# VH-VL binders against Nonsense-mediated mRNA decay protein 2 (upf2): the designs that were tried, part 14

Target 1, 242 residues: Nonsense-mediated mRNA decay protein 2 (upf2), of Schizosaccharomyces pombe (o13824r41to282)
Amino acid sequence: LKKNTAFMKRCKSSLTSENYDSFIKEIKTLSLKKFIPEITAAIVEGMMKCKATKDILSSVKIVWALNLRFSTAFTGPMLANLYCALYPNPGYSLCHESYFELKQNENEVSEKDRSSHLLKVRPLLRFLIEFWLNGVVGTPEDFVSYLPSTDSNDKKFRKPWFEEQNLKKPLVVLLFNDLMDTRFGFLLLPVLTSLVRTFSCELFTTEDFEDKETLELVNRLNPVVWRTYLRKSLNSYVDKLE

## First folded at step 4 (VH-VL; framework fv_mosunetuzumab)

Design s30 (from a1 with heavy chain T104D, light chain S32Y S99D)
Fold by ESMFold2-Fast, scan of step 4:
Structure s30 (fold): chain C 242 residues (1-242), chain A 121 residues (1-121), chain B 112 residues (1-112)
Amino acid sequence: as target 1 above (242 residues)
Amino acid sequence: EVQLVQSGAEVKKPGASVKVSCKASGYTFTEYYIHWVRQAPGQGLEWIGWINPNSGDTKYNEKFKGRATLTADTSTSTAYLELSSLRSEDTAVYYCARSYDILDEYYFDYWGQGTLVTVSS
Amino acid sequence: DIVMTQSPDSLAVSLGERATINCKSSQSVLYYSNNKNYLAWYQQKPGQPPKLLIYWASTRESGVPDRFSGSGSGTDFTLTISSLQAEDVAVYYCQQYYDDPTFGQGTKVEIK
């Protein structure tokens, strides 16, 4: 019991590459099934604290191990918690002033508060894309049933991702549509620039690849129809920058 | 125009402490990590650590843990490296450098001009 | 700690000729999910800070002449200067960022 409690605390505070071997051993040996809801919440909180690339990469492997052992009991609820951490006001885009204001019950959001929030959101965005690339999540359909109850009155505050027409679309395509929303300026340009730099081949390359092995890998990760769509969206975003 | 401007050269005795500054301009200071890297005369580059100016979070190379202290003042967009218990082998040019804190990818697009710290008796 | 080893330590090349610098990491810096190599190259001239040339092993930084190119994957990397110019005389460093940053020992490029 004490070991299980310590494991949950480490998920919340110590998702580091130095602890990787310990986490993998504990996932294989501890009786964690009863505590999956708590672990699911704790690991998302730990993800928000992952800043270094090596800690993010290590944590992706830890989540993969939990996915392999506990499958639907862990993965769906974890993705739902990650989504809720990204979208405190789910009806609004990350670029919209109101995505943050409603939670603070204020008419204005300070620049410092926005910057602080974006720093917490950065690792969650990276984790979501990594999980999509390695098959932990494909579409909104994979976790919609694990979202907090939404009655008819509050349904309007859910993201459009969960509407019938979008439910089976690649999650990353929906995510980048939100990140590239220019109606309120270019507030997420630094985040978008970083993600484009990191994932350009997998997400935005439409040219034919000379290396067949690379082409096969890229097509398996993200088919050309969605890479074409994302490239066109990126080009439109750049055009609006002037 | 992005610039990182460092304080001037320092001469210190063994056992003393030195504090080097790095003033940033031309970008939003809180959106990038500031790293510190040193280079002994005629030698290669050695990473000391980073500070996230937005949170105050720091990370140190184990070799410098306990001797290096990284701080930042967001009101002046200035980062600081303080190195204590100086030895002759700490004689080096100390650089500040910027990296995107988004995704924590530690390659350095802009560098300060460097600060020579000489430790001699 | 990922150890970076460059070869050769120094290289003399005639103007207009090709210069090739090698860099080897003690473990792979290729991340399997995004298929990217966490490797950068810098140029340093006397009395100046390092200048970023290449990141992600092969992506050229804005403003860097196209005679500079990076290649390689995993543990073995190469920086190529296709037609050496007088202004290219410098020390060149590779750097990994897969883990906490570490640099190669440097390769000095001189005119023959």
Scores: ipSAE 0.000, ipTM 0.465, lowest interface PAE 14.3, mean pLDDT 82

Design s31 (from a1 with heavy chain I102M, light chain T59E S99D)
Fold by ESMFold2-Fast, scan of step 4:
Structure s31 (fold): chain C 242 residues (1-242), chain A 121 residues (1-121), chain B 112 residues (1-112)
Amino acid sequence: as target 1 above (242 residues)
Amino acid sequence: EVQLVQSGAEVKKPGASVKVSCKASGYTFTEYYIHWVRQAPGQGLEWIGWINPNSGDTKYNEKFKGRATLTADTSTSTAYLELSSLRSEDTAVYYCARSYDMLTEYYFDYWGQGTLVTVSS
Amino acid sequence: DIVMTQSPDSLAVSLGERATINCKSSQSVLYSSNNKNYLAWYQQKPGQPPKLLIYWASERESGVPDRFSGSGSGTDFTLTISSLQAEDVAVYYCQQYYDDPTFGQGTKVEIK
């Protein structure tokens, strides 16, 4: 059906708040069950292009609608594709130099590449946190079976995506632990600060969770970041971060 | 309680148009799809299409596309089926029925009483 | 489109005996990701609209007597009436909603 092809093309190029009503209408109207794999890839590609908060929130609602209509047929593969976009190398930290691809004859990551990295990481992390907050994803176990093979015979992916001990941990705990890995310096401090400001209310109300690691994560967040955030929540005059 | 009440029987000539109504009560009209299903005398059930009263969006069975028009009036909680270019084989009882839209749950928990449309020369 | 075929076309069963109606879809109506069968069963008595009995292949609609049960998965489904009562004389239809709704041709249940 030509309308289904047009829908997928818009998923890739036009995941914007202006198109929200059109997307919701088409999700309800079109016969999409046969095309879920293609829609999954298209949506992730579109999400990676989202810049503004309004477009990100609109995309979250579109994904939510697709999740309600198609459940794990869409959601698992979508989360796996999104996670692969954020982590191109299994077993490596977002803060690690190996996250970057060096150009031919280049022996260091350029300042331009570091800047591009920050712009890419921020929206992808926000999508995963939004999906965790609204229940689209809980733990890596929800999508690990859809991730590319990391079998010992696969030279592209030589490490497991998740250690077995981490499969049932809240995804947000794993993401923030990686962002706070001080072994690699403060490369992602602007991202960490932005996410804390954006999700402070949700993340601070962890007393309703039974997971001790989530409570410990909130408590161990970098004191400088929390101190600056607390000043901002008390009085906006002290904001010195981006 | 949930009720769908349809308009009365119609007798039409071949080539004419008929408009059947379905008035909903006992629930929030805009939160459920209204489907139309017909049944020729002594025959089985045939799906015509659905309308989302909240948006006005519709979907039609290809067999009826171009002849059937589904509309809804949220101020009166009433859905309508208009079928044009009537033929003798359109003689049937026409039912409205409601469904959820979550996970495409197009099974029908409540039905109208049916409207007999007779097409004869 | 998905074609629904019921068997038998008609069935005569004595009061208190078990009635079994079969429904076959031309394509699987099991959605593997949510493990649900997109199949419903209806009862229709003369002069009345269809009445929902079963949805998701085996879930009984509220107010439907326990003697009605649905089973099966994928392409092969069964509606069972464990102890036929006089008021159960009707035509029974299966319906898929995996794609645009289509119905079986119906099975008429009568008393012997």
Scores: ipSAE 0.000, ipTM 0.414, lowest interface PAE 17.3, mean pLDDT 77

Design s32 (from a1 with heavy chain N54D, light chain S99D P101W)
Fold by ESMFold2-Fast, scan of step 4:
Structure s32 (fold): chain C 242 residues (1-242), chain A 121 residues (1-121), chain B 112 residues (1-112)
Amino acid sequence: as target 1 above (242 residues)
Amino acid sequence: EVQLVQSGAEVKKPGASVKVSCKASGYTFTEYYIHWVRQAPGQGLEWIGWINPDSGDTKYNEKFKGRATLTADTSTSTAYLELSSLRSEDTAVYYCARSYDILTEYYFDYWGQGTLVTVSS
Amino acid sequence: DIVMTQSPDSLAVSLGERATINCKSSQSVLYSSNNKNYLAWYQQKPGQPPKLLIYWASTRESGVPDRFSGSGSGTDFTLTISSLQAEDVAVYYCQQYYDDWTFGQGTKVEIK
């Protein structure tokens, strides 16, 4: 029985709150350094299968434990794999039309099929925001070196997060720019609504908090400058909804 | 109320440099790119470049690369265009304008009132 | 770079009549993946900065009168003023924002 192979299989199929204690013990006891590339791919696959909030929160803690043990050697490749899963064509934004194509360009995507695709992608968006709030990732600079090189010369959609102008921007800012891109109408409105509802305090609140401890925590997680920026972006998007 | 207010008219000799300012108010300065556009007397509009006030990143029209320098001061919400080695052909009204999102590349929704720069002996 | 060409250079129209301005780009400004035309129209009155009228080729900016409309796709675009008013006397510019930013040479609209 190779324990490392079993660990990787569990990352792919069993990222659940029930297995949390087992994962934490294995991260502390197994020699995983040589298997980081396989583990990063497996964990991203497991993330796509997380449906319940308890499983998502458990998985965030598991990723954090791997980050504490292996630092950028794990989180860099993991975030690169997550980006590639989130954006199947790395040169395009999440809102790109091809992101919703099923098989071929001639086959129109039904409303039900688009809804199904959004449900599959939604856990990855939730994980990205959770990782950003917990300090696992700050900016595209944290993982750009782990992305495959591109031969695309399309200036508009050539890895937009990794253009020089965006390398030092907070990832969540770039993510919400994609989510609020009205060039595609309001296709991602259900996802945006869900994320806003879940993270409004951390992402958008600019007023004083009654509890000073809560204010200190929120300021540590997401400084007021970025909360102000995100709130302005959201207000502009809402204004376009009419 | 969103406003972009530019500095006053300038008269310069050939070979000199000029620095034009654009003060933003009524919005968060770091959330919008500032573009510079010039218009020679009786002629059309010519894009010079943009600056991202948040990062300090800039992009220049190749025609102005090496002569134009774009900067921004976030403490005063002011963007600057400095143009060096002035020629008579640089006589124009210089405008600043904002665009919301450079990632998606947008149109210009608000413009400054313009600054006339005259280059003559 | 993308070259923008407007026609005519100047246009005289009687009050209440239709004014039509054309704009041609040297390359398509339609991004096929999102089916959007990266084209805007601006109005400039003497001594004033340009004012945004139309973006995405056909979307009217808030506060712009219904008589202004934009149409076209790819390389050929039109700005129409359905019933010219005295305050519409101005120079009109098209702009592409598909590959950097370039403007047409302008069309002067005056009363006949």
Scores: ipSAE 0.000, ipTM 0.399, lowest interface PAE 17.5, mean pLDDT 80

Design s33 (from a1 with heavy chain Y106F, light chain N35Y S99E)
Fold by ESMFold2-Fast, scan of step 4:
Structure s33 (fold): chain C 242 residues (1-242), chain A 121 residues (1-121), chain B 112 residues (1-112)
Amino acid sequence: as target 1 above (242 residues)
Amino acid sequence: EVQLVQSGAEVKKPGASVKVSCKASGYTFTEYYIHWVRQAPGQGLEWIGWINPNSGDTKYNEKFKGRATLTADTSTSTAYLELSSLRSEDTAVYYCARSYDILTEFYFDYWGQGTLVTVSS
Amino acid sequence: DIVMTQSPDSLAVSLGERATINCKSSQSVLYSSNYKNYLAWYQQKPGQPPKLLIYWASTRESGVPDRFSGSGSGTDFTLTISSLQAEDVAVYYCQQYYEDPTFGQGTKVEIK
């Protein structure tokens, strides 16, 4: 019990590569089943604090271990919590000024406050893409049932991702459509540039790879049809930058 | 456009401390980590640590832990390295460098010009 | 700590000829989940800071001439300069960022 409380605190504050071995040991040995709801909230909070790519990649493996042990009981609610952290005001794109302003309920949002908020969001975007590439999540259908019930008609609660036509689309395709939304300028250009550099092969490369092994691995992670779609979307975004 | 400009050369006695500055311009200072790397004469590059200017969080190479202190002033977009208990072996050019952002790993696209620190009696 | 070892320590190449620099890591810098090699290459000229050439083992930094290319995976990496120019005389360093950053000892490239 006491060990379970300590585990949850470490999920909130200490998702680092240095702690990887102890996390894996605890996932295998502790009686965590009753605390899954608390763990799903704690780990998403910890994700927002991950700074280095090594810590993010380590945390992806920790989530994978929890997924292997607890399956849908952990993964669905965790993805729902991650989505809610990423989209506190889902009626707005991440590129819209009202995304941050509505969340903060301030009279005027400073440039400093916007930059600070984007830094908190960056790890969550990276985690979502890593989870998609590793098979932790495929489509919005995987976690829509774990979201709170939508109000009838008076407000937007959910992104269009959860409408029938989008429920079975790859989650990362829907995410990049939002990130590449140029109607509100280029607010997320630094984030988008970082993600494109990190995932160029997995998400945006349609040409044959020189290494056949790499091509086979990439095709398993993300088939060429969606890489082609994302490449075309990126080319359109880059063209608009001119 | 992007520049990291460091303070001038320093000559210090063994046992003293030195504080080197690195002023950033041409980008949003709080969106990138600042790393410190040194190079002794005729030697290779040695990583000292990083600071996240947005949070003030730091990480140090174990070799420098307890002797190096990394700080940043966001109002002036300036990062600082203070190294205490200087020895002759600390004679080196000290570089600041930025890592792209927190979603990308620690490779360094822009570097300061370097600050020569000489430790002599 | 991951130890980076370069070979050779120095290399003399005629103008227009190919220069090849090797880098070996003491453990794999290939991350199994994303299949990326956490390896960068830098060029350093006398009196100047290092300049980024290559990251992710094979991705060329913007503005870097296409005669520079990176290859390799896991523990064994190569930087190739396909047609050496006079301006390429420098020391070249590999760097891993799979863990806390460590650098190779450097390879000096000179004109014959």
Scores: ipSAE 0.000, ipTM 0.472, lowest interface PAE 14.0, mean pLDDT 82

Design s34 (from a1 with heavy chain D57E E105G, light chain S99E)
Fold by ESMFold2-Fast, scan of step 4:
Order: sequence, then structure tokens, then C-alpha cells
Structure s34 (fold): chain C 242 residues (1-242), chain A 121 residues (1-121), chain B 112 residues (1-112)
Amino acid sequence: as target 1 above (242 residues)
Amino acid sequence: EVQLVQSGAEVKKPGASVKVSCKASGYTFTEYYIHWVRQAPGQGLEWIGWINPNSGETKYNEKFKGRATLTADTSTSTAYLELSSLRSEDTAVYYCARSYDILTGYYFDYWGQGTLVTVSS
Amino acid sequence: DIVMTQSPDSLAVSLGERATINCKSSQSVLYSSNNKNYLAWYQQKPGQPPKLLIYWASTRESGVPDRFSGSGSGTDFTLTISSLQAEDVAVYYCQQYYEDPTFGQGTKVEIK
């Protein structure tokens, strides 16, 4: 049915709140199982283009609907694609200048090309945290098996997240450790400050929450030991800014 | 310290185009979005769109798509709004304002002084 | 898409008395995942651009006097000026940023 091809194109170009009802109907009615690899790539490209909070929220619900219908057959590969979009050069952290240079496949990286990359990375980081808060992903263990083999690229693979000791850590802990790595300067400080401003309670609060349901969710996703750890890490990072 | 300084008042006939400038100083121009908001005399505020000076990427309010064009010149730290096919209903003070990115939210901590655009026959 | 409605359109308050301005959104601007309300308040004096007072519904912008406070959640929000001063005479606007920015029609605050 030609509708499958149209669905995939809309995932890539029109992942907006205006199209939410159409996406939900199509997810329930179309024969999409054979096209999951294409859909996972298209959705991630669509995520990079989201420019409004409402569109991000709508997209999270669309991903949740796909998760309900296809379970790990969709969610694992989607998270792997998201991670690969975030770390296209596995040998470098998000904070390393060389990450941008190698990404562009040029002798010189255009400022416009670098900033275009950062624009795509910002919504991807937001989606990653949204999926973490909604239980779509908890730890690297949830999607590591869907990543490309490291046999041919062992020396360049983004190892810190996928070392045995890190597989069970909350995904957000590993993300913020990477963002707060001061050895590479403060290249992603604007991104870090935006994420901290939006998610500070879930990431850093050590006090009891008034809402018991919120406390239970936060304790499951980011236990007090990791919230304490992240708060100390942030304080150390802030001290280095002065 | 942070300042957004806009160009002077304009008087235009219906059907003409107008281009308003907004010169930023006191911060790193490429680290914040620039939005454009208008206010008709004695009326409320209406959002037109934003530009990311770092990339040149733009987003427009559906009402202004096809008539508004947002640009930015990083060498002069200046953002521009061009509005074409002017009508009398476009008579307003046009403001530029800065915001954080999509991760934080589009609230406006600094505003330009405004540019009055009058459209009359 | 989201319509912001303020009440009253205007109010007159004596110096030192409390001023209360209400703002209602046509849809919730509370984002459940981070428990934040995507709402800001601005002050505009004649001949001047708007000035940010409050963001995230209740967070006061740096340099804004503590007599200004914001409250509310979801669809119903309030800006309170606890002890009105002469310099507070202005039009006040609420703004949502849950979707593309939209503003209330404004509330004019005058001295009795």
C-alpha cells in the first residue's frame, strides 16, 4: 500500500502535533512490521527537526504508540539509531572539538555546519531525557545489543557508556558525565544549562517530593545515590567556571 | 550590558515591503535565539517567528508564512525582519527579543526598543 | 493555537494595597514530565518594550522586586503585586511557551 511509503516520509519531515491524530490512526491500521528499520531511522531524523515543546511531546506519544504495537522490535533499534545520531564518531565525546571536525568530513568545519549539528543534537538530547522519564529507556543495557558491531571499530567506539560497570547506571548519569567533562572546555555549556534548568528536580534533588507518585518514579529511574552524585558533579563543574 | 537596538520608524504604502534591523551587543550573538513580536497601537502582542543566528534556521507563525523573512548577519550581530505585501493591518510596533533555545523555552529576557511601521495610503 | 485570556482588563489599586491579575489558558501549559508550567509574565510601561518579570509561572527574574509573585498551575495563573508602588503603573501580559508563543490581551494597572 502506498500509504506505508507516505507514512515513512511524514515520520522524517512532518513529526508535528498537527499530524498527531493521523499518525496514531496509521500506526494502528497500516502493515508496518516489515518497515521497522526504515521507520526507526525516519523517526530519529524527524526528531532532529522538532522546534517546539508541543511537537516534542506529540512525538514522544507517537514513539510510545509504536512501542505499544511493536515493543522491543521498534524501541531497541530506535534508541540505537538515536544514540548513533548523537555519537556519529564513537571515539569522541559530545564536548570534544574534534567530534565536530570529524563529523563534517572536511578539512575545515564550517561554523554553519557545526551549529547545524548542535541544533540537531539539542532536540535529540531532549528526546533522550523524555524517553528516560517515560520509561522507554533506563540504562545503556536497554539498547546496547542493537548497536553496530565493534569488531572493525573497537578503538573508536564510544566505550565509556558501554563498559560493563556502566551498563546498569541510569542513562542520564552517563550523559551528564559526558556533558560536564571539563577536559574539553565548555563547548556544550549552553546545552547543559538548558537541560539543568528544565530537569533540575528529577536530576539533582535529594529532598522528599510532595507528590508520592513523582517520588516513586524518580526513585526508580534516578535513585537518591545518583541524584546526590549528579548534584556533587554539577557543583564541581560550577566551581571550575569561576 | 545586554542591548538590542532597532532601526527607526518607517512609513509605507499598501503593497510595499519593509525591512527592520535589530543590532545585538553585550553577549555572544550566536548563543541565543532572536524572536520578532509585533504590537498594533493600543493592542496586545503577537509572535511572528524566530531565527537561530548560529545556523540561520528559522520558524514562522503560520499567519506570517510567505510574507515574513527573518535573516541574521553574525559579522555585525544584527537580525532582520522583512515583511512584504503590507496592509493597513500591519501597522504596529515591531520588537525583536532574545530567548533561550527549545530546551529551556521561548520566554524573552531582553527586548529591543521597538520600530513603528505605519502602513497608510 | 493556545488562547490566553486575562482578567480584569483594567484595575485601580491604592498605593500599598495588593493587586491581583488572572490569566487563563485554553489548554494546559503544564508539562507533566518536568512538572513545569510554560508561562511568563511581563510588565510594559507606555512607550517602552515589555520587561520580563516571571518565568516558569513562579520563578522571579533577576532584579525584579520581591513584591511581584506568580502562582497557579495548568490553565489558571495569577500575578500578585503585594504592595503596589507608583512605579508599578503599567500593562501586564501573560505568555505561554508550551506551543508557539501567545500572549494575553493585557491588564492595565492604575492608581486609585
Scores: ipSAE 0.011, ipTM 0.580, lowest interface PAE 9.0, mean pLDDT 83

Design s36 (from a1 with heavy chain S99G, light chain S33N S99N)
Fold by ESMFold2-Fast, scan of step 4:
Structure s36 (fold): chain C 242 residues (1-242), chain A 121 residues (1-121), chain B 112 residues (1-112)
Amino acid sequence: as target 1 above (242 residues)
Amino acid sequence: EVQLVQSGAEVKKPGASVKVSCKASGYTFTEYYIHWVRQAPGQGLEWIGWINPNSGDTKYNEKFKGRATLTADTSTSTAYLELSSLRSEDTAVYYCARGYDILTEYYFDYWGQGTLVTVSS
Amino acid sequence: DIVMTQSPDSLAVSLGERATINCKSSQSVLYSNNNKNYLAWYQQKPGQPPKLLIYWASTRESGVPDRFSGSGSGTDFTLTISSLQAEDVAVYYCQQYYNDPTFGQGTKVEIK
C-alpha cells in the first residue's frame, strides 16, 4: 500500500527520465489493479508538468508499459482524462479566447494567461500525437464511453469528434482540424511550429523515402492518405498567414 | 442519391450583396468539403473557395478574399456563398461542388445545378 | 499558383474518329509519396454543370464510357476520346487539385 501510494505520488509529480527505470520496475512488480482510477488521474496531471522532450518521451514509454499490463482498464480512462484536460470547455476550439479566463477590468487576454495556456497545451498535444503514432489511441471511439455523461441540465457540448460520422476517423486528423482553425487568428502558431518541426516525417512528409524499410515503417504508423491530408491542411494554414 | 440543390437566379444592382444556398442530401454533410466555382457567360471555370462543414474552416482564392464569405449550417445540411460589393464582372453562374472527401481536397464528384447571378444597373 | 493551359481551344472531329485534348500545368502535379497525379477532366454541355470524367489523371469515373481515357504525368496530360459520338459534343476542362483548384481554359469539341 505504502509503495502504491508513493507510486501514485510519483505519477503526479515526478514523470522524469531519471525515474524511468524505477517506474518500469514498479509497473511490473506492484499490485496496482485496484488503484488504476487514481493512477489514471495522477499520470495526466504529471503529463501537464512535463516540459523537456526527454521527460515526455520517457513518460510515453511509461504509459505504454501501463497499457501493456492493464489494457482497456487503464488506457480508455487515461485518454478520457487527457481529453478533458485539453478541452475543459469542449464547445470551444483550442484557438478560441474562451480557453482563457478574462479577469475583471480586462478587455483582452493577458500575456501571462496566454503563456500559461500554451505551456499546458503543448505537452498534452505532444502526448496525444505520440500515443496516436505508437498505437495507444486511434480514434475517438477508443475513449468516448469513458467521457463524463452529458446531463440535460448541464447541456455540455462535446466536440463533433464524438458524432457517429467522426468516431472512427483518426484522432490526429480531427485534432489538427481544430488546431488549424484560423477563425480566431493564429493563437496556436507556436504550438503548430513545434509539432511540425518534431513530426515532419511521420505526419507531414512531402519527400519520397529512398529506403524501402523506412517507407514501410512510416506507412504502417501513418498511411500516405493521412500524411497527404495533413500536408495539404498545413499548406492551407500557411497560405492564410500574412 | 447524392444531390446538391442550389437557390434560384438573382438579379442585383452594383454595390449590393448576394447570398446563394446549396442544400446537400444523400450523404453525411460533414464528411465532404463544399467548394464554390463560378463561370462567367461563355467563359471558363474559376474557383472561389472551400468550406469544411465539420470545422467551419474556410479557404479563399486571393481574388475573392474580403468579398466572399462561405458558411455552412449542419442542422439543415446547407452551404452558403455570400458575395458583397457586387460589380458587373461578377455576373456568372455560381456552382457548389462536393470535394471527394474530407481527408483531402480532391476532384469534384457532384455539382449543384448552378445559380445565375446577374449584376446590372 | 498553378496555371493550366489546354490545347487546342477548339476541335472539330468526324463521328467515329479520335479526339485528343492536351493539358499542361505550370508545375508538376505528381505527388511523389503516393505516385499520383492530382489531375481531373470534366465534360460540360450547354446549360449543365461540369461532369467528372477522369480523376488521378487516368482513372475513369463510374458510368463514364470506355472511349474516354486519360494519360500523362507530371506536367503534360491528355484526354482521348477514341471514337467520337454525337453526345460527346461539349467543352472539356482539365483541373489540378495538387494545390488550390485551377482549371484549364477549356477545349470545345464539335462534330465536323
Scores: ipSAE 0.000, ipTM 0.400, lowest interface PAE 18.0, mean pLDDT 80

